# Ledger of designs, part 306: VHH binders against q9y6x5

Target 1, 379 residues: q9y6x5
Amino acid sequence: LPPKLLLVSFDGFRADYLKNYEFPHLQNFIKEGVLVEHVKNVFITKTFPNHYSIVTGLYEESHGIVANSMYDAVTKKHFSDSNDKDPFWWNEAVPIWVTNQLQENRSSAAAMWPGTDVPIHDTISSYFMNYNSSVSFEERLNNITMWLNNSNPPVTFATLYWEEPDASGHKYGPEDKENMSRVLKKIDDLIGDLVQRLKMLGLWENLNVIITSDHGMTQCSQDRLINLDSCIDHSYYTLIDLSPVAAILPKINRTEVYNKLKNCSPHMNVYLKEDIPNRFYYQHNDRIQPIILVADEGWTIVLNESSQKLGDHGYDNSLPSMHPFLAAHGPAFHKGYKHSTINIVDIYPMMCHILGLKPHPNNGTFGHTKCLLVDQWCI
Key: E = the ipSAE of ESMFold2; O = the ipSAE of OpenDDE; V2 = 0.75 times the mean of E and O plus 0.25 times the DockQ between their complexes.

## First folded at step 14 (VHH)

Design ga70 (framework vhh_8dlx_2; at its last look DockQ between E and O 0.86; V2 from the best seeds 0.00; counts 0 for: pae E 3.5 > 2)
Fold by ESMFold2-Fast, scan of step 14:
Structure ga70 (fold): chain B 379 residues (1-379), chain A 119 residues (1-119)
Amino acid sequence: as target 1 above (379 residues)
Amino acid sequence: EVQLVESGGGVVQPGRSLRLSCAASGFTVSSNWMSWVRQAPGKGLEWIGDIYSGGSRFYNPSLKSLVTISRDDSTNTLYLQMNSLRAEDTAIYYCATGKDYYSLAFDIWGKGTLVTVSS
């Protein structure tokens, strides 16, 4: 029967957590599979953008989910939370579950992956759960495994999303060893639950499983705040997104707003849209605002108040603290292989290869992942 | 030495509820998968449900939410809550686990506790 793939994301799982904490279940998974130690994500290093990059193989400027909070200058629409079901935001790309359902007449299943509860190009995952953060990992796992076993046409691509360790990373900061140790142990136990459930159902030996994440986490502090209100009056602009990448829509002349911001803080870079560094691939989309502020690692942009976040992400994607990892196991993958680095956009063409799908044009390079795969030669 | 000891069985009237306990010694319940299994007189073993290390629970669909599995990590004890008991629920109830987390074999069993549902 056709190859099957389960893609699992633990939001905000910083790559170097693997070296600083013990993960007995994840290590057992890796021992018989593959590990990519660092995945270089796309800018900005936020949840919705990077989750959509994983399943489309595109930079944010190309797939259109450019932040967790967005404004489209052409249509004048606003996007501000995970419950926004307007397909408009997601239609600039074709995610893998859409391709899976249309090319091979197979089913897709989704437990909370960003975009899976929205019809994209008039196609929604065959089986899905509406996003609700209160739904337990247990319920998500139960639904995914039930759909993998009881679907016609068969589910060949399934996704499972979990909000931790991101939520705790924000609350405690990644340097809080006591609290992060507890959270990460729980995640490792959930990985154990996942593997055990797949084994109990007879799915484990024939299913390809990828465990990855969208970004990392860095320590923040009340000693590292940039007060935007000290730079510019809020009457001069509309704030589309705040921290650590602020998206500024001027209400007055763009150059005047830029001049008020450019010398405000030594810990923030201020860019006119056309001056955003090319290496970010974050310029060519109507949802990228005329002025972007990029805080230095660990600095928080605020509006005349303190921040309660002890950890954050969204920073420069060259920072190792922003990088997740990728682990995989299954018939497509080598056993006991360790790889140093891939780009997050490389995951999409690799998954298309595993599933036998023709990928849509994308920014990934299949060659970067071929050493992970048993049917490929590692040059 | 690894041991499981079930308790809480007895005679109960139809329609009522009962909670069974399984005390573990020589290993930590939260570090392994745990199952409840029953055997009615003269019949084979019937799987009731599992709880895994991370707390995920899975049940026999034929029981239709009539049971709940839980654990108390502080007392190293596994529980089976049964509601709306019927005469056909009369059985010896066992808790069981594998020798390690990834063992699928039921290597470790308690001696069982008898539940009789009768008027």
Scores: ipSAE 0.572, ipTM 0.851, lowest interface PAE 1.7, mean pLDDT 92
Fold by ESMFold2, look of step 15:
Structure ga70 (fold): chain B 379 residues (1-379), chain A 119 residues (1-119)
Amino acid sequence: as target 1 above (379 residues)
Amino acid sequence: EVQLVESGGGVVQPGRSLRLSCAASGFTVSSNWMSWVRQAPGKGLEWIGDIYSGGSRFYNPSLKSLVTISRDDSTNTLYLQMNSLRAEDTAIYYCATGKDYYSLAFDIWGKGTLVTVSS
């Protein structure tokens, strides 16, 4: 019997929500498995980049999905949430579902994980749903469990993506206890549905399940705006991405654009590409623009307009507010073990180990996750 | 104490629709998975479908196009909508749940409501 793994993401699930809200179903899942209390994600702390880092083990500069909005200067191509299907963007790495389904007698299934509806290296997930945010969790769960239970060759790696609590975190902000409590209770109920369905189908005892997220969320405010129009005219640059990490393509001399921006706000760091801090691992890709602007936590870069978002993410990956958690259950994992932290890129080599796959070169460290696994020596 | 009470049964003509109710007391209907099950005269129990606490629904494949399960948290009530009724749908209809959320068995049952499909 080949080992099986289901990887689940609830987008924007900030690690400290576990301490501040009640999760009876998730806490039962954790009690019978493992918890990593904080996962240090990759910069920039955005959805597409971090989901691809989970499944490739690579920093954004290495896998090429460097933001949710991108421009490639060599090909002149544009990427966005609504224009993400071109394999060009995804082909700088090999995600785990491609490696998995190329093995003899194995398939991969996907319910809307970023990139799974794209033919990456001419290979698309064996079973997949085209992304559509209107599709209910019920339908995603029904499809993924059907594929796990009824496919030949068998599905050995499956992914499931859900947009909450990210969507509500943006709308209400993480400090809105009343609305976030309602949102997070619903998510816990959906985790209960997932676990109960796996038990009803007889999958629970032999399926490894990881529940994780890509990033957290920080509170924004109309009192914390950085008005870019106060410092520089729109005509001097092309805006590739705005907030909280703005990507600036100069239309005039780069040094002139930099000089207009460098003192714009004490709450924004302005970097020439070559001066981006090494700890970000965010420099060596053509898709990273010549100038980036990095807002301080909770600050929003705007173009002479107010922001409707009350919560946001994308900030410095050292910020605890940007960190998700990871929980896991299954035959590969210990029971009742809590671990303080791993890097998000460490998830990939751990998953490869569980599935018996040879990992591609990556930035993860298998040793960081050994204590989660029953077949490894934890010193 | 935990109790389930079905209602809405009766005699209906073939081709008509009917909505059954299951009033829950002693627990919140959305705190556990809930099921509809039926038993035709002289036959065994037949599972109709489930609704889980998060709202996910799963149906017997032979009945999937004929039934819909829903619930109303404000009245603490589970519903079964049945359409295009046939004589074969004559049965006692029960709602049921487990003793706790992780139970795989129907531990708690209502008394049932009889549906007779007859012209």
Scores: ipSAE 0.369, ipTM 0.774, lowest interface PAE 3.5, mean pLDDT 93
Fold by OpenDDE, look of step 15:
Structure ga70 (fold): chain B 379 residues (1-379), chain A 119 residues (1-119)
Amino acid sequence: as target 1 above (379 residues)
Amino acid sequence: EVQLVESGGGVVQPGRSLRLSCAASGFTVSSNWMSWVRQAPGKGLEWIGDIYSGGSRFYNPSLKSLVTISRDDSTNTLYLQMNSLRAEDTAIYYCATGKDYYSLAFDIWGKGTLVTVSS
């Protein structure tokens, strides 16, 4: 039988949640599979960019999804979570489900993974759900497992997305132990349901399953705000993205705007596009605006409006609070093996290997995941 | 020790609704997967649906529109709501589970409750 792979994302699952909370189902999953304790994601550490990095193996500057909110100056188009259906934004890369589906006797399925309800390079997943946050995990799981089990051509790659614990992290903050314990318990229960469903359908032994996330979450506070209106008049720029990484489009001379912002706060770094640190791999795309503001961990950039978020993400991708984890189970993976760290872009070449796909050029390193795989020599 | 007891069966007219109960003892219903199955006269066992520990429910597609599975944690009871009953729904209805949550074996059964749909 051809290899099959299910990629699952729990949005905003910070890596250290595994150390601070109980996950009996997830721990059982890990015990019978592998764990990467820390996954270094891409900058900026936001949902759309990082999910697309997972499935393309590319940095944001290369795959073109550089934020949850974007602006293209040439076409005058805007991208947002409520306006993400234009293939224009996605076509700078080829995600793995497209590659998979273009193979003979294979199809792809998706339950609300970013970009899966958009035709990319004139190809859309054979099976997909339009994004709707009101749809239960149960319904998503039911559709995914049905497609994995009964499709012709067979579904050999599937994605499943869930919005927690991100939404709750924003609402309560990651340091709210009472509320987050409840939320994370529910997530573990859903993982249990996922495993049980796969077993019930006879898929468990032959299906490779990856459970991961796009980013973590840091604690925010009303006492840690950076008000841009105190530094620069709103008429001098257009705001493309706000916090914790602000994208600034100047309406006046760029240098003038920069000079007004550079000393706005000791808790915010201001970069001209050409001066963005190389380690971010966040420079070589026209969709990155002329000026970027990066708030320090736990600081929120605001206008004359108060932020209600007690947690947020999008910060420096070197911060541990921004890092998710990766767990995996299936024929391709060892049992009971733990690995310290990989880069999020490393997931793509690994998935391609598992599925027997030729990877597109990418920024991942297959060597970083060799120790997870039974058919590879671990150096 | 571990026991399941179905109740609520009886004779009902076509088109009516019926709710079956399964009282569990010796274990917690919400900590395991639970199933409803039925056996019509002269036929094999038919799967109706499951409820998992996380609360996810899955149904036989042929019966989905007519049945709802639920549970009450306070009473440790599993329920099967059936609507628009037909003559072909006449069967002994069983609740079942496994000793281990991750087990696929139906090694814990109730004695069943008879449902007869007749005019």
Scores: ipSAE 0.783, ipTM 0.908, lowest interface PAE 0.6, mean pLDDT 95
ESMFold2 (binder alone), look of step 15: mean pLDDT 81; pTM 0.817

Design ga71 (framework vhh_8dlx_2)
Fold by ESMFold2-Fast, scan of step 14:
Structure ga71 (fold): chain B 379 residues (1-379), chain A 119 residues (1-119)
Amino acid sequence: as target 1 above (379 residues)
Amino acid sequence: EVQLVESGGGVVQPGRSLRLSCAASGFTVSSNWMAWVRQAPGKGLEWIGDIYSGGSRFYNPSLKSLVTISRDDSTNTLYLQMNSLRAEDTAIYYCATGKDYYSLAFDIWGKGTLVTVSS
């Protein structure tokens, strides 16, 4: 029987939550599987970019989803995360479900993972759900398990995406222990429901399951705002993305716009595109704007207004608050093994190995994840 | 010890609705997997649906549009709402749970409540 893999994402699940809250169901999952305590995500630490990095193994400058709001200067197209399904935005990379379908006589299934309702390189996931945040976890799980059991060609790669704890992290902030405790207990209960459903359907023993996330969350405040209107008139630029990484398209000379912004705030770094730090791997793409502003952790960039968000993400990927975790269980994985850190781009080549697929060129390193796997030598 | 007590059965006219209750003692319904199962006279057990601790519900596809499972944490009670009752819904209705959250078997059962649909 071909190997099978279910990849599950709980959006905005900060790694430090594992130390500060109780997760009895997740701990039972980990006891008979593996835990990676920190996953170093890609910059910008945003939902769409990092979800695409997980399934392509590429930095954002390479896969082309460089933000949740984008502008392509060559084609003059605009992208918003709210309903743009133009394949143009996704075609700079080949996600794992496309590779799965094209290399073998295999099917893929998807419940809401970003990009799975878009034809990429003329290939859409064999089974998918059009994105709708109102669809319950229960319905997503029911569809995924039905497709895993009742498909020809067989579904060998499946994805499931859930919007929490990101939505509540934004609303309450990660320092609100009372509200976050309630939200995280609910997520642990959903993990319990997932495991129970897989066991009831006879899928559990032969299925590889990865539970991970795209980024963390940090506390914001009305006392930590950067007002761009105090530094530059809106007539000088077009704003492509605002906070905490602002993407600036100048309407006048680039150097003049840069000089107006450079002294705006001690809590914001201003970069010309060619001066963006190499460690971000955020430079070589037409969708990265001529000037990028990067706010310090917990600071919010605004246009002469207050922010309703008590938590946010998108900040420097070296910050532990931006890091998610990875837990996994199944025949491919060791039992009771803990690992400290991997890069988020390492997940893709590991998943290709588990499924027996030849990975497309990527920025991941298989050696970083081999100690998690039973068929590899760690020493 | 853990006990489940079903109630709300009786004689009901075709086309009507009925709500069954399952009162739990010795454990918390909101922290456990719960199921409704029925047995018609002279037939085997038929699974109606499950509710898991996180609130996810799964139904027998043949019954999905006709039944709803819910729970009330304050009264530690599981419910089965049945609509558009037919003569073939005549059965003893049981609530059940596994000894642990990951059990694949129904090892804790109530005594059942009889529903008779007649006209």
Scores: ipSAE 0.014, ipTM 0.534, lowest interface PAE 7.8, mean pLDDT 90

Design ga72 (framework vhh_8dlx_2)
Fold by ESMFold2-Fast, scan of step 14:
Order: structure tokens, then C-alpha cells, then sequence
Structure ga72 (fold): chain B 379 residues (1-379), chain A 119 residues (1-119)
């Protein structure tokens, strides 16, 4: 019987929430499994880029999902929520469910994970749900567990995505303890429901389960706004993405646009594409624009308007506020082991190892995660 | 200490809808998983569905399109909504819960409420 893995993401689950709130169900999961306290995600620290990095093991410049809003200068295509179904955007990498299906006698299942409702390299997840935020956690869980129990060839890789605590993190901000406490308690209850359902269906003992997230969240304020219109007139450029990383496509002279922007705010770094710091691994892709603006943590870039967001993400990936965690349980994992930090790109080669798959070339390092695994020796 | 009391049963005509209630005392419905089970005359127990602490709901596939389980945490009450009732839905309906959140069995049961589908 091949090994099985369920990968679960709670969008925007900041790592230090684990220290500031109680999670009885998650803590029970961890005591018989493993915890990685911090996962260093990729830049930019946004949903689509980081979810695709988890399942490809690649930096954004390599897998091609470089933002939630993109423009490809070569093909003149625009990526937005209405255009996310075009395989063009996803074809620069091979996600793990495609690799899983191309190996012998294996199926994949997906409940809402970004990219799973798109044919990538002419391969779509064997079982999937079209993305719809209105679909309940219980319906997603019911479909995933039905597919895990009733598929032929067997589902060996399954994914489940949930939009919280990201949506509430944006609405209330991570410093709103009253509202965030309620939201995080609900997430812990859903983790309890997940474990209970897997136990009742006889799946728990033989299934590897990873619970992780794509990024964290930081507090924003009406007192921390950067008005781009006070720096440069909108007639000089096309805006591809706004905040907290602005993607600028100059209509006129690139140098003149750069000079107008570079000294406009002390709370924003302005980069020509070739000057973007190497540590970001955010340079070598046609979807990265000629000028990138990076706001300081907690600052919001606006166009002569207020912002309703009390929390945001997308900031520098060195910031602890941007980091998620990873917890895992199952026959592949040690019990009661805590690890400090891994890179988000390391998750992919670890998952390939658990499933017995040969990974595609990737930016992850298997050695960083081997201490989590029972079949590996750790120093 | 723990008590479950079902209500809302009675005689109902075929094709109609009915909602059953289960009032819990001695424990909090939102802290435990709960469900509904029925027993038709001369038949064994049939699982209808359950709701977990976090609100996730699971149903018998044969009944999923005909029933909805919900709860009101403020009144500590579990509900079973039944639609398009047929003669075969005639049964004693029980609400039940486990002894704790991770229990895999219904350990605590109400006394049941009779639903008769006939004219």
C-alpha cells in the first residue's frame, strides 16, 4: 500500500499566534507529532506565490506565480482573479499533485488549494473542487475524506485549503486580541473536527497529515500610509500591483519614473528590477516589473485614498510577522519533536520523500527537514 | 447529570417537513460532537448524521439530500430538519453524544421521540 499524505493550509496563520493564544486541538496533534515553530516563506509574502512554492519547492521567480496580480511583458497577458484559470500562469513549474499522478498508479485530490482547478502540463488533480470561498470547511473535508477512502487508483496526495485566519487578519488586524481570539478558537475547533473525522473513518493511524500556512500578518494603520500620487502622476506609469509591494510599469522614461519615486517616502524602498536584493530571489522572471516598491512593515501604499485594511502581508520575508508554522502527524513523522526553522521551499522535497516520488529540480534542501522523519538519521 | 431530551415528534403527512429538537443539560453542545440516530419499527439503528464541536457536519449518504443538522449554542439545543418525509421515515429518533470530544461512539442517548409518517 503506498504512503498517503494530506496537506492542509490555514491561510495567514502567523507563527507567534501559537504562543499568544490557546490551541488545545492543535497542541494535542503536535504532542504525538512534530512542530516547526517558524517557516521562512518566499518573497513576496502573498497567498498565491507561497502556496505554489509549498507544492513546487521553487522561489517565485522560478515557478512564475510572482504576485496575486501580474503582467507578463512578453505575452501581454494580465493575471487576476478572473484570469487565474489560464494554464499559462502555472506552467513554469510542476506541482507535486502532477508529479504524483505521473508516477505509477496514483491519484491526487484537492479541496481549493491554489492551482488545483487548473490543468498544469495537461494534468489536473484527479479529484478537485473549483475554487469557491463560500464552500464550507465541512464540505471540503467531507469531499477529501470520501476521495481518500473511495478512489481507484488510490488517492495518495490530498490538499485542503481554508481562507482563515487571513480574511479576519485583514479585517481586524493581528493586534485585535478579542476578535482574533474568536477566529483562532474556531480554527482550532476545525482542526479538532479534521482529526475526529479521520479517526472515525479509520484513516488517522495510516495517514500523514501536514498543517501549515503560506504567510503571517502584520498590523496596519491609517497613520502609516504612503500616498503614491504625492510621489508621481499616474500618467507616467501603469500600476500592476499596489500594496505592500507595488509593481510599476513605466509608460515614459524608466530612469525618470525611478528618480521621482526613490526619495518620496522614508518608509518605502524603491528598486530597479536588476537592483532587487539577491536574498529575495525575486528578479529572474518576465512577470516581475521594471520597478518594484517595497513598503516597510505595517505601511500601506495607497492612491490618494484611505485603506480599510487593519492587517496585511506581502512584506519582507525576513520579518517574523510574515512567518507561518508547520505541524505534522503520521507514520512518517517523529512524535513530540520540535524544530526551530525551515524554509517554505523545503516542504516539497520532504513531501516527495514521504510519498516515494522523485522530486523535480527545486530550491529546497531535504537535509533541513530530515530530523522530522522517522526513517532518517539526524545529528 | 448529562441529559438529552428530544422533542418535536408526532404524526406528519407524506411529503411534508418536520424539525426535531434536542435540549442538552449537564454539558455544552458546542464542546462535544453530537448526532442523530433513528430506529424504524422492527429494524436496527440507522445513523442519520453528526455535528462536531467546530461545526463540521457529516451525514449518512442515503439521507444527505433529505436532512440537515444544526445547533443553537446559545440555547444549548441540537436540531434535525427533515424534508420530503416518506412512510419509511417512521421511526423513533434519538439524539446522542460521546462521553468526550474524541470518543468514537455514541455513549449518551436521549429517550427518543416518535415520528409517524401517515395520514
Amino acid sequence: as target 1 above (379 residues)
Amino acid sequence: EVQLVESGGGVVQPGRSLRLSCAASGFTVSSNWMGWVRQAPGKGLEWIGEIYSGGSRFYNPSLKSLVTISRDDSTNTLYLQMNSLRAEDTAIYYCATGKDYYSLAFDIWGKGTLVTVSS
Scores: ipSAE 0.035, ipTM 0.587, lowest interface PAE 7.3, mean pLDDT 91

Design ga73 (framework vhh_8dlx_2)
Fold by ESMFold2-Fast, scan of step 14:
Structure ga73 (fold): chain B 379 residues (1-379), chain A 119 residues (1-119)
Amino acid sequence: as target 1 above (379 residues)
Amino acid sequence: EVQLVESGGGVVQPGRSLRLSCAASGFTVSSNWMGWVRQAPGKGLEWIGNIYSGGSRFYNPSLKSLVTISRDDSTNTLYLQMNSLRAEDTAIYYCATGKDYYSLAFDIWGKGTLVTVSS
């Protein structure tokens, strides 16, 4: 029986939501599987960077997706939603679906995971859906389960991405218990739909399923704004990314721009690229700009305007509010085991082990996930 | 007491559409999975499709283009919309659910409603 793995992401699912809300379907999933209570993600704690770290096992400086908006100083290219299909941005790493297709003569399937609709090293997921946020969870689930059951060569690695609870976290903020309760109940119901579909198709007992997320969410406020226009004129720099991590490309002397910004607000840290803390692993890439601003948790960087975001992410990856969780079920995993924490880069080598793939060099440590697996001895 | 009551059956002419209803009591349809199953005279049970708590639907591929399953959470009612009815669609139609959300067995059934496709 060839090993199979389905990797599911619910964008922006903050780990402590599990303590503050009821998840009967997820609890049933975990009862016969494993739970990692906190996953320490990579900096910056944004969607594209962390989704690519999950499937490559690399820090952002190494895989090249360093933000949701980027500028490459060497090639002079700009990255945004309008040009995210250019393989140039994704080619600094080899994601697991590419490795799966090339090493084992297996197929991969993808429902909306970032990067899966892009040819990376001339290889695109065997089955995929072009990204479209309007496509229902039902349609994504129908396609992924059809491909898992009806493909030759067999689909052994499949991914499924869903935009909630991130969209609602931004709109309402994570402290809006009434709105977040409704959103999170819907997510739990979708997990129920997923499990029931897999059981109906005879996949449940032989499929490894990972449910995780890329980051958490923190409460923002109109009382916690940092106005860059109060400190520096637009004529001195080009803004590559704004909040909560601002990427500044100077138009004048870098030191002069730095000096104008360094004391602008007590609620942000200003770094020259070479002074970015080593613990962030966010320095060694041409797409990281000469000056980086990092807002304190819950603070929003603006350009003489208000912000409509009541929740945000992108902050320091040491913050518990930025951490997602990981739950898993299947023949590779123990039953009823709870683990405290892993690093998000550790997911990749664990998945390679489950699928029998040789991992590309990566920043993960297989030892951190050993206790989750039935075929491993921990301690 | 958990009970399912189908309605909306009757005689319908070929090529027309019909909507069946299933009223649920003793449990909430939005918290459970629900399905439709039919049995033509002298034949076995044929599964039509299911709807799950999150709203995801899964149909018998042979019937997918001809049917739509929906629910009204405010009235705790499940529906089956059937289009382009043919003589071979003549059957007793049942709504059904499992005792547990994760059970695949249709443990709880309605009494059925007869649909006859003829002139």
Scores: ipSAE 0.321, ipTM 0.721, lowest interface PAE 3.3, mean pLDDT 91

Design ga74 (framework vhh_8dlx_2)
Fold by ESMFold2-Fast, scan of step 14:
Order: sequence, then C-alpha cells, then structure tokens
Structure ga74 (fold): chain B 379 residues (1-379), chain A 119 residues (1-119)
Amino acid sequence: as target 1 above (379 residues)
Amino acid sequence: EVQLVESGGGVVQPGRSLRLSCAASGFTVSSNWMHWVRQAPGKGLEWIGDIYSGGSRYYNPSLKSLVTISRDDSTNTLYLQMNSLRAEDTAIYYCATGKDYYSLAFDIWGKGTLVTVSS
C-alpha cells in the first residue's frame, strides 16, 4: 500500500495554548505520536504566506506569496482579496499536492487549504472544495475521509484547513482566558471527531496525520496604535498592505518617503527593502515593496481609524507568540516522542520523505525532523 | 570514543579558497545533523551551515554564495569549502552536531582549526 498523509491546519493556534489549556483529545493523539513544541514560521507571520511555506518548504521571497495583500511591480498586478484565483500569484513554487499528482500519478484531496482551489502549473488538487468559510468542519472532514477511501488513482495526500482559533484570537485576544478556553475546547472536540471518524472508517492504522498551524497570536489594544496619517500624506505613497507589516509603494522619491516615516513612531521599524534584516528572508522578490514598516509586538498600524482587533499576528517571527506547534501520528512517526523546535519550511521535505516524493529545491532541512520518524536514525 | 577532529586550517591569502575537513569517530556523519560554526577573535559564535542525509543543506544567508558544505560517507568526513576569503573570515572553525537548531546547543564539538586570512 502506498503511504498516505493527512495534513490538518488550525489557523492561528499559538504553541503556548498547549501549556495553558486542557486538550484531552490532542493529548491522546500526542501520547501515541510526536509533538514539536514550537515551529518557527516564516516572516511575515500571516496566513497565506505560512500555509504556502508549509506545502513548498520555501521562504516567502522564494514562493512569492509574500503577504495576504500584494502588488507585483514588474507585471503591475494586484492581489486584491484572499480568494484571488489568478495562478500568477502561486506559480513561483510547486506545492506538494502538485508534485504528488505529477511524480507518482496519485491523487490529492483538499478541504479549503490556501491555494488548493487554484490551478498551479496547470495542475489543481484532484479533489477540492472552493474556499467558503461557512462550510462546517464536519462537512470538510466527511469529504476528505470519503476521498481517502473512494479514489482511483488513490488519494495519498490530503489537506484540511480550519479558520479557528484565528478568528476568535482576533476578536477576543489571546489573553481572554474565558472566551479562548471555550474556542480551544471546541477545537479539541473537533480533533476527537477527526480521530474517531478515521478509526470508524478503518483509516487510522495506516494513515499519517499531521496537526499543525501557520502562526500564533498576540494581544493588541486601542492604546497601542500607530497612525500613519500623522506621519505622511496619502498622496505620497500607495499602501499595499497595512498591519502589522505595512508595505509602502512610494509615488515620489523613496528617500523622502523613508525620511517622513523613519522617526514617526518609536513602536515600529522602518526598512528600505535592501535594509530588511537577512534573518527574515524577506527581500528578494518583486512583490516586496520598496519600504516595509514592522510594528512592535502588540502594536497596530492604522489610517486615522480605530482598530477593533484585540489580537493580531504578522509580527517578527522570532517572537514566541507568533509560533505554532506540530503534532503527528501514524506509521511513519515515533510514539510518545517530544521535540523542542523545527522551522516551518522543514515540514515540506519531511512530508515528501513520508510520501516517497522527490522534493523540489527548498529551504527546509530534512535532518531537523529526522528524530520524529521511525525509519531514520536519531542521536 | 565519540569525537570530531577538524583539519585544513592555516594561513591563506585574501581572495583564495580553502577546504576544511572534519573527521568523525565513534559515530557516522551520514546519520547525524552536522554543522560548521566559526568564532572570530573576541567575538561570539557564527553559524555557517549544516548538512543532513541525502545532501539537504542549509546556509547562513550572509555566507551562502561563499561556502559549500559536503561529506564523504565512505571516509566518515565532513567538509567546508570556502571561496573568496577575506580578512574578516579569520576565525577558529568548528564542526559540531546537536539537537537544538536555534540555540546552537551542540552535544559534540571538535577542538577547532584556525584559519588566518592575511597578505
């Protein structure tokens, strides 16, 4: 039997939540599997960039999904909403479902993972759902499990995406223990449903399952706002993305725009593109704008407006609050093993190994995940 | 005895290339996560890069175009190829292996080999 892998993402699941809340179903999953306590994601710590990094093993400057809102200076195209289906935006990399379908002539299945409803290099996931946030977790799970059981050629790679706890993290903030406790308990119950459904269908024994996330969440406040309108007039620039990383396209001299911004707030860093710190791996792409503003943790950049967000993400990827976790179970994984940290780009070469696929060139390092795997040597 | 021994250091002229070797005993380099790290006089440790099973490699971005890491599994030896050497590359070079990528908390270190770049 060919190896099978189900990759599950709960958007905005901060690693630290595992220490502060009870997860009986996830704990049972981990007891017979592996846990990576912290996953260092890519900068910027946003949904679309990090979800594409998980399935390509590339930094954002390499895969081209550099933000949730983008402008390409060469082609002058705008990525205007999160459901933009122009393959142009996604074609700078080859995601694992495309490789799975082309190298092994196997099927892929997808329930809402970013990019799976877009043909990339003329290849779309064999089975997929058009993105719709109103579709229940149960319906997504039912489709994925049916496709895993009833496909020819067989589905060997499947993805499942869920919008929580990100939506609630934004609304309540991660420090609201009462509301976050209720949301996280519901997510744990969904993990219980997932395991039960796989067991009922006879899939559990032979399926590798990864549960992970794209980023964490930090507390914001109406008392921590940076008003760009107090720094610079709108006539001097085009705003490509706002908060907490602002992407600025100057309409006038770049140096003049930079000088107006650089001392405007003690709570943001202002970078010319060539001065962006090398550790971010966020410089070498035409979709990265000439000036980038990076707000300090918990600060929100606004345009003369209040922000109703009590939580946000997108901040410096060195911040523990921005880190997700990874848990995994299945025949490829050790049982009861805990690992401290990996890079989010390391997930891709590990998944390729499990599936027997040749990875495309990537920024991940297979050795970082080898201690998780039963067929690898660990020191 | 588990140990790493670096060799190949010495005095090199600016602009030249140099290859360092790291011989492992008591374990196999092909089964472990292997790193190159350097320390310039009076400065902290700087991570150069690493190598894993089938040739997967990751480099410090500031050094990526200037260095290549490789291994010879038959001789149980790790290599660091350095090109276009500058005075700033003067340092003690270590090979190491360990579990924690971020902290550079290595369990096994070599004693180091000194590279001096001078005219």
Scores: ipSAE 0.000, ipTM 0.128, lowest interface PAE 20.0, mean pLDDT 88

